# Ledger of designs, part 21: miniprotein binders against q5gan3

Target 1, 136 residues: q5gan3
Amino acid sequence: MDIKMQIGSRNFYTLSIDYPRVNYPKGFRGYCNGLMSYMRGKMQNSDCPKIHYVIHAPWKAIQKFCKYSDSFCENYNEYCTLTQDSLPITVCSLSHQQPPTSCYYNSTLTNQKLYLLCSRKYEADPIGIAGLYSGI
Key: E = the ipSAE of ESMFold2; O = the ipSAE of OpenDDE; V2 = 0.75 times the mean of E and O plus 0.25 times the DockQ between their complexes.

## First folded at step 17 (miniprotein)

Design f5 (at its last look DockQ between E and O 0.04; V2 from the best seeds 0.00; counts 0 for: placed apart)
Fold by OpenDDE base, look of step 17:
Structure f5 (fold): chain B 136 residues (1-136), chain A 102 residues (1-102)
Amino acid sequence: as target 1 above (136 residues)
Amino acid sequence: SGSPEFLKIWGELTFWYGRLEDAVRMFTEAISLWPDDARLYSDRAEVLMEQGEFERALQDAETAVRLQPEWPKAHLRLAEALEEKGRHEEAEKARQRAEELS
């Protein structure tokens, strides 16, 4: 794997996989608020992403989905695949109730299929999430 | 002592846990290491706002704008602080500036 692919997979593992899902103590102001703060720190970026997905499954299980990519996502210029199974996912969505000067997020836990970005066509590693499967 | 980035991250996390005094301390320490980082002032301003320390929050917000005048979020934070001080006209100007920069 080239450096770009390694960075991509490492970032994906660090920022988009939380297994088992962390349970914060009572009084914590939201799963995604903490996670996104951490993410922004790791990326050294103060911007507030509008949406972020976190998968709560083992890395090896997720990696298996990129064994054979069945599609190419031109918008991302990456190979991609739809997971055959639904996965437990937390969706972090930027709040619209007030200016997100400090990136306030809503947390939604769900089980859905998702579109994974893969590092290459075959025997690849997950490097991103293109979105959730909507059924259409 | 940790790195400024470490202190920033844990400051934000501490804020989310509702430990406002500790968060202020962490941001203060981070600022001592990175005195020109507008983000740290903006973050500390937010915590101070939650504490009701509006004057100190305003000072930090003004500092953030001075350091990064092209950063829209700095102006938004300033607007928030100005509103709490009853300076509505100036707050509106700050919001307008933020919009222009976005």
Scores: ipSAE 0.224, ipTM 0.618, lowest interface PAE 1.3, mean pLDDT 90
Fold by ESMFold2, look of step 17:
Structure f5 (fold): chain B 136 residues (1-136), chain A 102 residues (1-102)
Amino acid sequence: as target 1 above (136 residues)
Amino acid sequence: SGSPEFLKIWGELTFWYGRLEDAVRMFTEAISLWPDDARLYSDRAEVLMEQGEFERALQDAETAVRLQPEWPKAHLRLAEALEEKGRHEEAEKARQRAEELS
């Protein structure tokens, strides 16, 4: 049987946690353009996702934030929590200065708190990111 | 450097773009971090076969089968490497095993 991506926690782990941040080869128009191309190819999906976040912190540290979920996020049918600490994050955002069909992404490395989605079913593992904390 | 999952991601992407030497380096680094992950050996074997490095590809395919003997893809990778080495009867056995596991 092929090794398959797991639903939820494993997909989040494999596609959103890069620690330490990979030192990738040149020639791919940057980190996010490479990663987002891989994701579209892996999912066999031609859509250009508007945003994707990658956390550059150890998985165990990320898992611990979900132990203290703040609330239930109705829109996602999962618990969620605001991380206690800012985390190094690459934000892959679809560029609006390119034709929509180009799927061109800006890469922004930042340090921010974020809203984690935490599974009710998988030992409260992180399964996604709902957004970044604005700090306002 | 990087996480083994992201090294694998970039190894695959690099391979898809035909950058074979870079892809081998990335899978090799991922293997150094996760030496028991059969997927990484199967991936590196595929790239090595494209490079014509058939003995190294065979060794990696054998490792993938050893680590995950119930994984059909590992047996297919082994069959491919065996064919390149002219070991056709063994390749047929590996293909049969992959079919049985499918």
Scores: ipSAE 0.625, ipTM 0.813, lowest interface PAE 1.2, mean pLDDT 85
ESMFold2 (binder alone), look of step 17: mean pLDDT 89; pTM 0.889

## First folded at step 18 (miniprotein)

Design h1 (at its last look DockQ between E and O 0.74; V2 from the best seeds 0.74)
Fold by OpenDDE base, look of step 18:
Structure h1 (fold): chain B 136 residues (1-136), chain A 102 residues (1-102)
Amino acid sequence: as target 1 above (136 residues)
Amino acid sequence: SGSPQFLKIWGELSFWYGRLEDAVRMFTEAISLWPDDAELYSDRAEVLMEQGEFERALQDAETAVRLQPEWPKAHLRLAEALEEKGRHEEAEKARQRAEELS
């Protein structure tokens, strides 16, 4: 199962916006392992999503990017836009080495532009992330 | 430090893993940022119940009911706390209210 987007702004806000970045308790296996364990628990699904993105920027700042969507992401059947600015992001990626009974994730904190999914073409709400921009 | 929504996430996660002290801390910090969120009080009450802190749990449950009187779960949590305090009649009333709202 691949979860790259959250349908609706509420779900996106709840699971993909963490500002300021939370200081989680010590003793856990890391930011992404904790988060993804939570998501799997809530969904009551044992499948391991391949990737999940968390943005560490104010919601209002992210909303501004969806005022106008300059493209359409056919794979998601949603409008999307490339953010003009780089944003602090945690990338949760499924490790190639998995224990037999759990999902293990790598946590990468980076600053990158991203392809943001918007609820509609104009004056929309952010609803997901299609991917990161690797260019300069 | 953290967003209220992610403090809530890690509070719940901590609770699932039996890290009760961590859960209380996370919910407490989340409440400081979202003081009108009934669900946070209800969640903290659940953790406090597990710790045997029935008086504090009762206070949180009462707060949750006050903030969201139309929410059935709030009344159920209140009933649980009241039962542990030996207040059986009031607990029954709370359960009845929860049923009415369902």
Scores: ipSAE 0.789, ipTM 0.912, lowest interface PAE 0.5, mean pLDDT 93
Fold by ESMFold2, look of step 18:
Structure h1 (fold): chain B 136 residues (1-136), chain A 102 residues (1-102)
Amino acid sequence: as target 1 above (136 residues)
Amino acid sequence: SGSPQFLKIWGELSFWYGRLEDAVRMFTEAISLWPDDAELYSDRAEVLMEQGEFERALQDAETAVRLQPEWPKAHLRLAEALEEKGRHEEAEKARQRAEELS
């Protein structure tokens, strides 16, 4: 299969937006193990990313948070914004309870506000997630 | 049920693991949401060829070419399907077309 992975908002849309959440086939050790295996396969590397976020909300709703954002995050060289609403997300986190030679992921479904990275370009499309809001 | 891009991801993942029926189902669901996406038909054609469903694969490859006639990969997929059907001269012409479009 030939999937052309794009840099920027297409990568974010492709790998981090799943709405409604896919009803995936069983036998892949869960949502996150399947997804993270796919991502490693596309990059053809054996590194185990520590964390990956997937938002379960319509793309248009997510785009609204980034539209004409006034905040610029120097550390990321991109605009960023804290979402006004909590969003349903799956957090894929690398399990440290498994041998380090295997990339095994815990899947956590939660509802949190997010720090979105927004493209510096005119449309200000979402291009990434800087992190979750830690308001507790 | 699912977003078209994630249905595509799970279709490809299923194919990599030899889960051919799941792969076809995932790509078919993605096509129902993005019926004019040539890449999805090319992907389903590849899985169908692995299943030995050569006529269905050819139909999907032809659809991919119709949707995106300037896409070299679509013509290569068509060539692959034609080869599986024993239509070798037509397959060679499709490969030449892909080269011209590169």
Scores: ipSAE 0.690, ipTM 0.831, lowest interface PAE 0.9, mean pLDDT 85
ESMFold2 (binder alone), look of step 18: mean pLDDT 91; pTM 0.916

Design h2 (at its last look DockQ between E and O 0.95; V2 from the best seeds 0.79)
Fold by ESMFold2, look of step 18:
Structure h2 (fold): chain B 136 residues (1-136), chain A 102 residues (1-102)
Amino acid sequence: as target 1 above (136 residues)
Amino acid sequence: SGSPQFLRIWGELSFWYGRLEDAVRMFTEAISLWPDDARLYSERAEVLMEQGEFERALQDAETAVRLQPEWPKAHLRLAEALEEKGRHEEAEKARQRAEELS
């Protein structure tokens, strides 16, 4: 399986863009535990992903950040850019406070700039998130 | 509220966890945003069949076939709903159509 195909713009849109943020039903131990359980179930793997980001902004606004990518992120072999605006983001991070066999996730809602991965240097689609801007 | 793709995710999650009413509600909200997405009707039909709501399930399965008539799974969903309604010859025709499209 090509990792680039897994990250592609359709997977990113499907799993990382939730606007307006879903009003989800109770009984899943929170937003991130539900979402990450879905992702593990669909991929049918035993690994617990360490982190996952969800942006709560309109897709068209996010697409604009990849009109020109000012950097190349070698770790991902993709063009990337730091967003000019802070975006509302849920960060799903793997918790070490819980039994490791359960894959428990902390859910943090924050408003930060982020590093977007873009499919090419010009007029590209967002295809992933490399991380958040630390802001120090 | 929510995006249609996330409403669908939570509908499927709810179904996996046996939360059938929540699953129907989530898929219904997703359909209100994506009324032409055949997957959503096929998924809601599956939940409705688990609830024993066979007429509603049939309506959704028929809609999925109408929206995506070349999708084999839509015809299989229709066959399942027809079978639950006792319409066995129609169910067999739907299964044959799914095989032809495969």
Scores: ipSAE 0.712, ipTM 0.850, lowest interface PAE 0.9, mean pLDDT 87
Fold by OpenDDE base, look of step 18:
Structure h2 (fold): chain B 136 residues (1-136), chain A 102 residues (1-102)
Amino acid sequence: as target 1 above (136 residues)
Amino acid sequence: SGSPQFLRIWGELSFWYGRLEDAVRMFTEAISLWPDDARLYSERAEVLMEQGEFERALQDAETAVRLQPEWPKAHLRLAEALEEKGRHEEAEKARQRAEELS
C-alpha cells in the first residue's frame, strides 16, 4: 500500500512537512528508514509502502499552492495542482533489496516541482502529494 | 534542529527503540519550539519515568495538566508520577479527575 495521500491537512502536516529538516539521532539507518518505521509502527501495519514524500518548506508557503487547483486527479479522486516553484523534498522509496523482517528505504534529497493534492478546488489545504514533476 | 512535529516523531521513535536519552533530547528541543504543547511534556514525562527520573517526570506531568487541564491522559500521567514518589493519596485524586473528564 502506498501512502501518497494523507487524510486531512493535519496528517499531511504531521507526516509530510519537515521544516527545517530534522536532525535525527545518530545510529538510525537513515532518514527514511526511521520515518517509515515510525509510520508503520503507528499504523500497526507490516506492509511496506512503496513511496513517501517529505517537503522541507514552510507550511504557509505550501498552502498558497492550493489557493486554486489546476486539475482533478482521478486516481486519487481529489483536486490537484502543480507547484509553480521547486521545493526541497526527501523522497523515501522502497528498495528492491529487502531484508526478511523489515522495510528498507532509500532516501533521496532533491529539489523539484510536485503535484499537490488539495482538499477542494478553491482556497484549499494541502492533503497529499500525487508525485513529482518529471519535466524541466 | 527540525520541525517540532518531526522532533516529536523521532522522540517517540527513539523511545520505542529504547534510546531514552535521545528521546528526551528530541522532546526537549520540540518543547523549546512549542512550549505550550501539553503532549510533548506528557511524552517526555513517560520517557523520564522509564529512566527512573521521577522528580523530573512529575514536573512535566504537572506542566501538562496545567496546560491542558481538560485532557484525561495528562492526569493519568500525573498519577503515575505521584505513585512513584509515594504520594498515593494525590495520585488517587488525579486518577479520579481523569475519570471525570473521560
Scores: ipSAE 0.761, ipTM 0.901, lowest interface PAE 0.5, mean pLDDT 93
ESMFold2 (binder alone), look of step 18: mean pLDDT 89; pTM 0.891

Design h3 (at its last read DockQ between E and O 0.93; V2 from the best seeds 0.80)
Fold by ESMFold2, look of step 18:
Structure h3 (fold): chain B 136 residues (1-136), chain A 102 residues (1-102)
Amino acid sequence: as target 1 above (136 residues)
Amino acid sequence: SGSPQFLRIWGELSFWYGRLEDAVRMFTEAISLWPDDAELYSERAEVLMEQGEFERALQDAETAVRLQPEWPKAHLRLAEALEEKGRHEEAEKARQRAEELS
């Protein structure tokens, strides 16, 4: 579960939509280690989130998937939709090879469909990601 | 390139790690996409002052005040830049304005 998925669409846009993918400076042990360090510092939280997703597609395209949401995701108490298209996604996942308090992240770039959490109150805007669809 | 919100993220992260040239570059790219965002100018001014680029920092602080004249932090940034330029009376007026807006 994304640590900020319950804060609303502004935080989701700010922390989970990166398009075109930023050409970031070197020296942070990769995209995910840098990004997750920023998130922990900005939120003044010493816990290491288990997973964080970043979508590399235009915000307007992401918004359109939620306009056709017709399902309810009970585990998140929100409406949701499975995207009709695969999207380029970076998955930042906490490394199993190091203590969780070390906050070291593996970075995986993939192209997959995903489950979006959609707000009915905010014009069906995306507010989080429930998970990835593997199909297999 | 990148999205302006992620350019800001990496600018702030770079600044936290003392990578001042990278921070300026990332904020400059963000400003090219969001030229009316006063916070970006205030953030770039802070980095420029750490670099000793006081004239450039003053220009950015002035821009932040112009874009958000009721934002106390913009006036405090302006005061900092004015002090570094030796313009102490103007810096004191900017600090007084920031206090009035708090």
Scores: ipSAE 0.705, ipTM 0.848, lowest interface PAE 0.8, mean pLDDT 86
Fold by OpenDDE base, last read:
Structure h3 (fold): chain B 136 residues (1-136), chain A 102 residues (1-102)
Amino acid sequence: as target 1 above (136 residues)
Amino acid sequence: SGSPQFLRIWGELSFWYGRLEDAVRMFTEAISLWPDDAELYSERAEVLMEQGEFERALQDAETAVRLQPEWPKAHLRLAEALEEKGRHEEAEKARQRAEELS
């Protein structure tokens, strides 16, 4: 299961916007392992989500992208838009090598455009990320 | 440093793993950024109580109630802190208030 969309802007803001990027305590096996451990704990779910995105940009800047959505992402049944600018993003991806009793994630920090899910077509709130733009 | 959202996340995570000092630090930093967020005070109070820092916990609980007087959980947290300090009558009043608001 992929966690690419947060229901509502509040959840998206809480779980996918980290600006400035947090300085977390050591010993949690990295950014994504800690975050995903938290998320699984909150959800009371033992399943390992395949991917999660965190944006490290101001919320106001991200909101501007959803002022007008020129596309509709049918797979998500939500309006979406490709960000005009690249954003610093942490990609939490499930490792192919898993410990027997836990989920292990790789943390990748990158700067890319992304497909942002918006709550509606106009004057919308960001509610999720459909994926990253590769440019290819 | 960091976003208040993720400071809270790592504070809670730290608390879950029994890293109480880290938790307090994270919540403290979050509060510095969101000084009017009652939930942060309530959460820090919980950690402080686990540390045996009952006076500080009480202060945070009182702050949470002040910020969100209509929030039942704030009053419950206050009751917990008051109990730890032996202030049983006041704790009972706090519990009653929480019930009234529920």
Scores: ipSAE 0.821, ipTM 0.916, lowest interface PAE 0.4, mean pLDDT 94
ESMFold2 (binder alone), look of step 18: mean pLDDT 89; pTM 0.896
OpenDDE base, look of step 18: ipSAE 0.798; ipTM 0.914
ESMFold2, look of step 20: ipSAE 0.704; ipTM 0.845
ESMFold2 (binder alone), look of step 20: mean pLDDT 89; pTM 0.900
OpenDDE base, look of step 20: ipSAE 0.799; ipTM 0.915
ESMFold2, fold request of step 21: ipSAE 0.666, 0.687, 0.688; ipTM 0.824, 0.838, 0.839
ESMFold2 (binder alone), fold request of step 21: mean pLDDT 89, 90, 90; pTM 0.894, 0.904, 0.902
OpenDDE base, fold request of step 21: ipSAE 0.820, 0.821, 0.821; ipTM 0.915, 0.916, 0.916
ESMFold2, last read: ipSAE 0.681, 0.677, 0.675; ipTM 0.826, 0.836, 0.827
ESMFold2 (binder alone), last read: mean pLDDT 90, 90, 90; pTM 0.900, 0.904, 0.904
OpenDDE base, last read: ipSAE 0.819, 0.819; ipTM 0.915, 0.915

Design h4 (at its last look DockQ between E and O 0.67; V2 from the best seeds 0.67)
Fold by OpenDDE base, look of step 18:
Structure h4 (fold): chain B 136 residues (1-136), chain A 102 residues (1-102)
Amino acid sequence: as target 1 above (136 residues)
Amino acid sequence: SGSPEFLRIWGELSFWYGRLEDAVRMFTEAISLWPDDAELYSERAEVLMEQGEFERALQDAETAVRLQPEWPKAHLRLAEALEEKGRHEEAEKARQRAEELS
């Protein structure tokens, strides 16, 4: 299972917007392992999503990017746009080395442009992230 | 530091893993940012109940009911706290109220 899009702006806000970035308790095996464990627990399944993105910027700032969508992402059947600004992002990526009974994730904090999924073409709400832009 | 929503997430996660003190700390910080969120008080009350801190749990449960009196779960949490305090009659009234709102 691969979770790259969350249905509705509420779910996206809840699971993909962490501003300011939370200081999680010591002893957990990293930001992403904790977060993804929580998500799996809520969903009550053992699937390991391959990737999840968390943006560390104000919701209003992210919402502005969806005022106009530049493109349509066929794979998601949703409108999408490339953010004109780089944003602080935590990338949770499934490790190639997995323990027998759980999901293990690598946490990468970076500043990058991203492809944002929007609820509609104009005056829309962010609903997901399709991926990161490799360029500047 | 952190968003109230993610503080809540890590509070719940900590609770699931039996890290009760961490959970209380996370919820407390979230409440400082969202002081009118009944759910945060209810969740902290649940953790406090597990710790045996029944008086503090009762206070949080009462706060949750005050903030959102139409929320059935708030009354159920209050009933649980009242029971642990030996206040059985009041607990029953709380359960009845929860049922009425359901």
Scores: ipSAE 0.749, ipTM 0.888, lowest interface PAE 0.5, mean pLDDT 93
Fold by ESMFold2, look of step 18:
Structure h4 (fold): chain B 136 residues (1-136), chain A 102 residues (1-102)
Amino acid sequence: as target 1 above (136 residues)
Amino acid sequence: SGSPEFLRIWGELSFWYGRLEDAVRMFTEAISLWPDDAELYSERAEVLMEQGEFERALQDAETAVRLQPEWPKAHLRLAEALEEKGRHEEAEKARQRAEELS
């Protein structure tokens, strides 16, 4: 559902790559609440996306993971790959402790390997994140 | 080698919430990374106009036109800044140029 918001190299690059992580102004109830408010306004979307990932690594390094993508992910109709290295990621997740209509987000900074979606059409550029690697 | 998109995002967000100083700072940092992006100068000029910093806004609007002279919005931003400086004939010429480019 939410994956369509993340698909597309233009949207992925502009909304999911923040390197070095921005030194953002105070007063927005944190990184994720500010970012997700911007995204809802930009997409003219009344829904609150359940999850959004932001990678804090250089774009060129992220692009290289897709250069050697090794699987087709049928659920997304795109190629995908598990990154060889853990990457610093901010996970913006819709809070389960508040009504979904409040659009309140928890922010979690973590270091994890992730499953990148790699475009069939855009020279294998990264276009989204299918999920995080649990290690279990 | 940089991520000026997020600096722009936070600049726009700051402006939406009336945080004018934060917005100018964010756009200024984005410009330091992408000094040839006309949209960033147009956005900073808009915030500077709200701050009453009309001379700085005019300089940024002029830069946006120089960087992208066929972009109608840049000429409209220039017209706004010229109007605030009382340069009404120049503002009208800039508005006419924007219309021709639309």
Scores: ipSAE 0.599, ipTM 0.795, lowest interface PAE 1.3, mean pLDDT 85
ESMFold2 (binder alone), look of step 18: mean pLDDT 90; pTM 0.902

Design h5 (at its last fold request DockQ between E and O 0.92; V2 from the best seeds 0.79)
Fold by OpenDDE base, fold request of step 21:
Formats: C-alpha cells, structure tokens, sequence
Structure h5 (fold): chain B 136 residues (1-136), chain A 102 residues (1-102)
C-alpha cells in the first residue's frame, strides 16, 4: 500500500471517496482493476499495492468522524478514529494469482466500520484509511 | 453518474486505453458537476483532438485558459488546438505564454 498517495485530505478525497459510486465503462476488468491501473499509471511504477479502500459515502459525512480523534495510530504517525457507523466500502485487494505483466485485484463491496486517519486531533480532515474494523 | 473525482479518473483511464468516446462521456459528466475545473476541460480537449473534433477541443482549451490563465499546460493545449485549426500565429502566442508561465 502506497500510504504517501493517500496521505492528505486532497489525495484521500480524490482517490478514496467515490460518492455516488461511479458508473464506469465496461471492459476494465472491474472496479478495482481499473482504479488500481489508474493509480499505477499516475505513479508511473509497476509496483502492486496490496490493498486500497474506497468509501462510497458523502464527504461531509466522513468529515464528521474526524471531528474528534481519541486514538493515535503509531504505524501511520497520525491520529485515527473508528467510525461509529458502518460505511459502504469497496476493498481492492491484490490477488494471489497475477498475470506476469499486470496487477490483478479483487473487488469486494462491503459495509463495515473503518479506522480513519485524521489530519489532527480535533476538527480534522480525513486523510486516509488504516483498515477495516474486524470486531476483534 | 458518479463522483466528479472518479468520473475524472475513469475518463483519464478510458483515454489511456484508447476508449475516446467513453473518455469524453466521463469528462462531460464530470464537468457538469465541476464546471470550474480547468483540468477537466483540458483533458476533454485532448481527447477531442484525438477524435478529430478540433473545434470542440479549441472551445475546451479556451475555457481551460479562461479558468486558469496562469496554468502553463492550459496554454499548451490551446496552442495545439489552434494549430489544428490552422491558426498558427495565435498558436505561437499561446506557446509563448506557456513558456512565460513555466
């Protein structure tokens, strides 16, 4: 996962917030394969990020979760918070079976709570996703 | 339908894969949601030029310049469109402006 691309509210908004979910043209081998192809193209590298999350909820609704963050995610060196509500999310996960010349991703649409990264402790902007809530 | 940011993504992606009509559609819809985004006009102009739609491309390029007059790439796009229209003198001026802003 390329965290640098997702750090910052602007990048997060651009690459991880899709509401309403885009109706994309057919023939791109699915939502995630298309999206991840785009991301790789923009980065101009052949690396295959392991996972990417896309939230399908209004930006304003997501921002509310970063009003107050009571946790700190050391691995990201950013404040983080568990969303109170479940959100519709597309999970792009790198497949174990990959063609030699491209990255293949599985697309999973789910409704789950997630750990949001926030730009600061109070009245912050969402800047990334640390992961999904597993309940454990 | 969709978010303008992801419409833009899929527009650019479509263009990369040579799906020009899809790209134009995506950018058009994105523009309807973000009418002040100069980059969308510039992107659509590029696609339109490849389609041979030079007049429409020129209009989009002009719009991009109007929205972001200090953006060098907008002027380069305009120059390209002007060249295709045979407006060489104006194209040169646009290139010069792009250089000045770079």
Amino acid sequence: as target 1 above (136 residues)
Amino acid sequence: SGSPQFLKIWGELSFWYGRLEDAVRMFTEAISLWPDDAELYSDRAEVLMEQGEFERALQDAETAVRLQPEWPEAHLRLAEALEEKGRHEEAEKARQRAEELS
Scores: ipSAE 0.812, ipTM 0.916, lowest interface PAE 0.4, mean pLDDT 94
Fold by ESMFold2, look of step 18:
Structure h5 (fold): chain B 136 residues (1-136), chain A 102 residues (1-102)
Amino acid sequence: as target 1 above (136 residues)
Amino acid sequence: SGSPQFLKIWGELSFWYGRLEDAVRMFTEAISLWPDDAELYSDRAEVLMEQGEFERALQDAETAVRLQPEWPEAHLRLAEALEEKGRHEEAEKARQRAEELS
């Protein structure tokens, strides 16, 4: 696999949209450690991504944000939009308290606006998250 | 509850860690949301085989083949379940079909 996860609507849907949030089995060291372990195993990738976002809102609602995007994010070569509403999200962040090779993740549930990446194709589907909005 | 794609993720993760009951439960919940996804039935059949639940595994393997008859993995699951049920001629035909599709 590539160092970065390939940007695409199907990968984004399968790995970043969890609504309603899954009631996962006990014993996986938490939501983020389980999810990130799955991602590494599925892709046979030894890299520990620094951050991963999961949105806990219906896919249809998320798709609507990309319908009105008018910004172009040159770093990603894709259109992007700031969501008009805050969304419930889980932020999986690589822990600074552990060696980076341990791939240990902190899990933070929060409610924030997001910068969505929207496909350049005529469909304008969401394909990724560029970051969170700080507001101030 | 959960999204069907995340229920599938946690089913696969549970299976990788040998947590068979959890895996069956997660795949079952995913199937309730995506009843026409052949891969979910094939995944659940594989876990049921590990549990020795061969009748249930046979039913799921048959469903996976019905939903996606050109998929060789579904036919292999069917063959395994048929063997455990003593239906050896049918199992050999299923294995032959999987080979033809490979």
Scores: ipSAE 0.695, ipTM 0.836, lowest interface PAE 0.9, mean pLDDT 85
ESMFold2 (binder alone), look of step 18: mean pLDDT 91; pTM 0.914
OpenDDE base, look of step 18: ipSAE 0.789; ipTM 0.911
ESMFold2, fold request of step 21: ipSAE 0.680, 0.684, 0.688; ipTM 0.830, 0.837, 0.837
ESMFold2 (binder alone), fold request of step 21: mean pLDDT 91, 91, 91; pTM 0.916, 0.915, 0.911
OpenDDE base, fold request of step 21: ipSAE 0.812, 0.811; ipTM 0.915, 0.915

